# Ledger of designs, part 10: VH-VL binders against Lon protease homolog 4, chloroplastic/mitochondrial (LON4)

Target 1, 223 residues: Lon protease homolog 4, chloroplastic/mitochondrial (LON4), of Arabidopsis thaliana (Mouse-ear cress) (q9m9l7r79to301)
Amino acid sequence: VIALPLPHKPLIPGFYMPIYVKDPKVLAALQESRRQQAPYAGAFLLKDDASSDSSSSSETENILEKLKGKELINRIHEVGTLAQISSIQGEQVILIGHRQLRITEMVSESEDPLTVKVDHLKDKPYDKDDDVIKATYFQVMSTLRDVLKTTSLWRDHVRTYTQACSLHIWHCLRHIGEFNYPKLADFGAGISGANKHQNQGVLEELDVHKRLELTLELVKKEV

## First folded at step 6 (VH-VL; framework fv_mosunetuzumab)

Design y6 (from a4 with light chain Y100F)
Fold by ESMFold2-Fast, scan of step 6:
Structure y6 (fold): chain C 223 residues (1-223), chain A 121 residues (1-121), chain B 112 residues (1-112)
Amino acid sequence: as target 1 above (223 residues)
Amino acid sequence: EVQLVQSGAEVKKPGASVKVSCKASGYTFTDYYIHWVRQAPGQGLEWIGWIDPYSGGTKYNEKFKGRATLTADTSTSTAYLELSSLRSEDTAVYYCAREYDYGSGDYFDYWGQGTLVTVSS
Amino acid sequence: DIVMTQSPDSLAVSLGERATINCKSSQSVLYSSNNKNYLAWYQQKPGQPPKLLIYWASTRESGVPDRFSGSGSGTDFTLTISSLQAEDVAVYYCQQYYSFPTFGQGTKVEIK
């Protein structure tokens, strides 16, 4: 898959992310891919040691234009997200996050655009009927309901969620009641005020109970 | 109720390819991973791989990597296994199986009826 | 890959008597973070696909008679049929899902 670097935050499964692709070769490759029924790319967060959460898009975009092949691989997180290419309009590409990916190797002749081989990651299996994970799930659900009812933060974040949560708070509250454990963890992290390192940690956590615990910590800070 | 219905028996010559289908009904197709497992006559069960119908993501047993291709068509709720470069030892009943409750584990609550693939000259 | 080994390969048991099938994994399938054993058991009758009996080593699938029970932890697991019925004649398979799914070779249960 084409590896797309993300400067500001990782793509959480279930969420939309607009990106701006200035490189004509990358943009052309994505346009070609999009003609397929469900075209995909990999989206990977930059792991630059000097990057801060407040880095300007101009500064990070200047860096992205200079990174190719092996240098780019060395500066992105190994774990990223399978991203469906929903639309391309000019330089703007809308990505929809699906599942976690891990880079296994670079395709040796694909330096521009960077193409990588990936493993599709799957959550560590869990016993959904276990009392401990069930208790954590209910705490996350309860806290999210409180956040959605009492804060305006959710309005901006929920608008980037792919399923129908943007119409009214009533519809969102009804909808999240049907979420399975991984989906609730991902949704809660994505609507929280978490920084990029915290969200990358959630994305990398394949143990669903531990991911729910990370999400609970993040959403509690919003109440 | 939940059903996985597979295509009929196939007879192939060595070196050919076979494509087996598995049509799902009675549940939301994109909510469950579909696995493929084969069983040679009189032998045990061997896992081939899984596909996530929602993302199209796949995982293969190393033994089948490069020869097996798993795909899914969400418009018809159908999963496919294509196995290329067939050999006589590929003669087996091929099963599709639904993963127990999304994310709960790679163990299987519903199975297709099986498709016998015979490879002989 | 984790190798699953069952014993015995075949077992003849009289109606109403106890049948026990053993399953050993080449490495532990116990996940220390949740203390769960990633082990399932299936029943397969001739001409049919496998049917799930037990998961998480000891949890019985809905609709499975209570004469079926699973036990064990780590690398050693047992499926017990407390009072064998005629309809229980089948091949039984253990399966680990700690890593990529692998199955035991099967244990054939017949009436003595």
Scores: ipSAE 0.561, ipTM 0.796, lowest interface PAE 2.1, mean pLDDT 86

Design y7 (from a4 with light chain P101Y)
Fold by ESMFold2-Fast, scan of step 6:
Structure y7 (fold): chain C 223 residues (1-223), chain A 121 residues (1-121), chain B 112 residues (1-112)
Amino acid sequence: as target 1 above (223 residues)
Amino acid sequence: EVQLVQSGAEVKKPGASVKVSCKASGYTFTDYYIHWVRQAPGQGLEWIGWIDPYSGGTKYNEKFKGRATLTADTSTSTAYLELSSLRSEDTAVYYCAREYDYGSGDYFDYWGQGTLVTVSS
Amino acid sequence: DIVMTQSPDSLAVSLGERATINCKSSQSVLYSSNNKNYLAWYQQKPGQPPKLLIYWASTRESGVPDRFSGSGSGTDFTLTISSLQAEDVAVYYCQQYYSYYTFGQGTKVEIK
């Protein structure tokens, strides 16, 4: 799959993310992919420079446009998200997150855009009837309902979620009770005020109970 | 009710390919992984791979990598297993099976009826 | 690769008597973070696909008779049929789902 670097936050499964692609070669490759039956790309968060304590958004964007091939693959997180290419209008591309991916190797070292081979990741199974994970699930659910009732900013973020939450917040509130454990963990993290490293940690956590616990920490900060 | 209905028995020559279908009904096809498992006559069960019907993402047992191809057609709720370069050792009943409750267990709650594939000269 | 070994290969039991089938894994299928054993049991009758009986080593699938029970932890597991009925004649398989998916070779249960 084409590897798309994300500078500011990872793509969480279930969420829409608009990105702006200025490179004509990358844009053309995405247009071609979208014409096929299953138009997908990989979306990977950009790593922080180990020697840098801070980076301006303008500097990050300029650096990102110049990174190619091996240099780019070394600057992105290994775990990312399978992204469906929903629409392309000019330079704006709308991605929809599906599931976690892990980069295994680079395919197009000397070509532009960067293409990688990936393993599709699968959550570690859990016992949904176990009291401990069930208790954590309901704590996340109740905290989310409270937050969604009290803040318009979080309500606005929910509109970027697919399916039940794409049309209206009240549809989302009525349907989140039907979310399975992974979906609730991902949803809560995605609407939280978490920084990119916290959200990357949620994305990398394949143990669903641990992921629910991470999400609970993030959403409780807003209460 | 949940059902997985497989295509009929096949007889193939060594070196040929076979494509087995598995039509799902009674649930949302894209919400559950589909696994493929085979059973040689009088032998035990052997896992081949899984497919995520929504994304088309797959995982294969190394023994079948390069010979097995798993696909899914969401418009007809049908999963497919294609096995190439057939050998006599590939003679088996091939099952599709649904993974229990997407993400909550990797054991198999519903199985297709099986498709006998015979490879002989 | 986790190897699953069942014993015995075949078992003849009189109607109404107890049948015990053992399953050993080459490494532990107990996940320490949730204290769960990633082990399932299936029943296969002649001419039929396998049917799920037990998951998480000891949880009985809905609709499965109470006479079926699973026990054990780590590497050693047991399926018990407390009072064998005629309809229980079948081959029984254990399966691990801790690391990918492997099955035992099967245990054939027959009436004595």
Scores: ipSAE 0.547, ipTM 0.793, lowest interface PAE 2.5, mean pLDDT 85

Design y8 (from a4 with light chain P101W)
Fold by ESMFold2-Fast, scan of step 6:
Structure y8 (fold): chain C 223 residues (1-223), chain A 121 residues (1-121), chain B 112 residues (1-112)
Amino acid sequence: as target 1 above (223 residues)
Amino acid sequence: EVQLVQSGAEVKKPGASVKVSCKASGYTFTDYYIHWVRQAPGQGLEWIGWIDPYSGGTKYNEKFKGRATLTADTSTSTAYLELSSLRSEDTAVYYCAREYDYGSGDYFDYWGQGTLVTVSS
Amino acid sequence: DIVMTQSPDSLAVSLGERATINCKSSQSVLYSSNNKNYLAWYQQKPGQPPKLLIYWASTRESGVPDRFSGSGSGTDFTLTISSLQAEDVAVYYCQQYYSYWTFGQGTKVEIK
């Protein structure tokens, strides 16, 4: 898959993310992927904190255009997200996160745009009836209900989630009540005000109980 | 209620490609992984790969990487296995199977009836 | 890659008698955090697809007769048919789903 670097935050499964692709070669490759009905790419967070220098937005954009091949692969996290290319309008590309990926190797004959081989990651097996994990799940759910009722997160962050949350918060709360443990952890992290490193930690955590615990810590900060 | 119905038998020449279909019904197609498993005549079961119909994500047995392609069409609730560069040793019954989901990889609770692919001159 | 080995390759048992099939994994399929064994058993009759009998090493699938039972943990597993019926003539496969999916070579159960 094409490796797309993300400078500001990782793509969490279930969420939309608009990106701006200024490199015409990358943009053409994404358009070709959609034309061939293979509308997927890998989205990977940059390791360096380019966002701390973001008063120069043009310089941040120039960094992304400058990184190619081995330079780029050394600067991105190995764990990222399978991104569906939902739309391309000019330089704006809308991505939808689906599943966690790990880069296994670079495709030697396709360095520009960077193409990588990936493993599609699955969560480690877990016992959904384990009392401790179940208690953590319900605590995440309870905290999310409180956060969504008392903050503007419902209006700001829930709008970026791919499954429809109706105009009323209570329909959204009913919907998330049907989430399995991994999906709830991802949703909670994605709507939280977590920084990119915290969200990258959630994305990398394949132990479902630990991921719920990480998410719980992030959503507690909103209350 | 839950059913996986596969396409009919195929006879192909060496070097050709074959595409087998598996139509799901009786459940939400995108909620479960579909696996492909083959069985050569008189032999055991060999796992080929899985596809997540929701994301289109796939995983392949290393033995089949480069020759097998798994796809899914959510509008018709149909999964596909395409196998290229066919050889006589690819003669087998090909099964699709649904993975029961406890949040990670699990056992196969429902199987298609199988599709016999014969590779001969 | 976890290799699954069954024994015996074939078994002839009289009607009403006990049939025992063994399955050995090259690595443990027990997940210590939930104490579950990621092992299943399937029955395959001639011309039919495999049918799930047992999952989590010892849990019987709905609709499967109680004469079928699974036991074992870690690397050594057993499928037992307590009183063989004519309809039980089939090939039986063990499967691990701990790390990817691999099957044993199968054990053919026939009437003596």
Scores: ipSAE 0.005, ipTM 0.451, lowest interface PAE 13.7, mean pLDDT 82

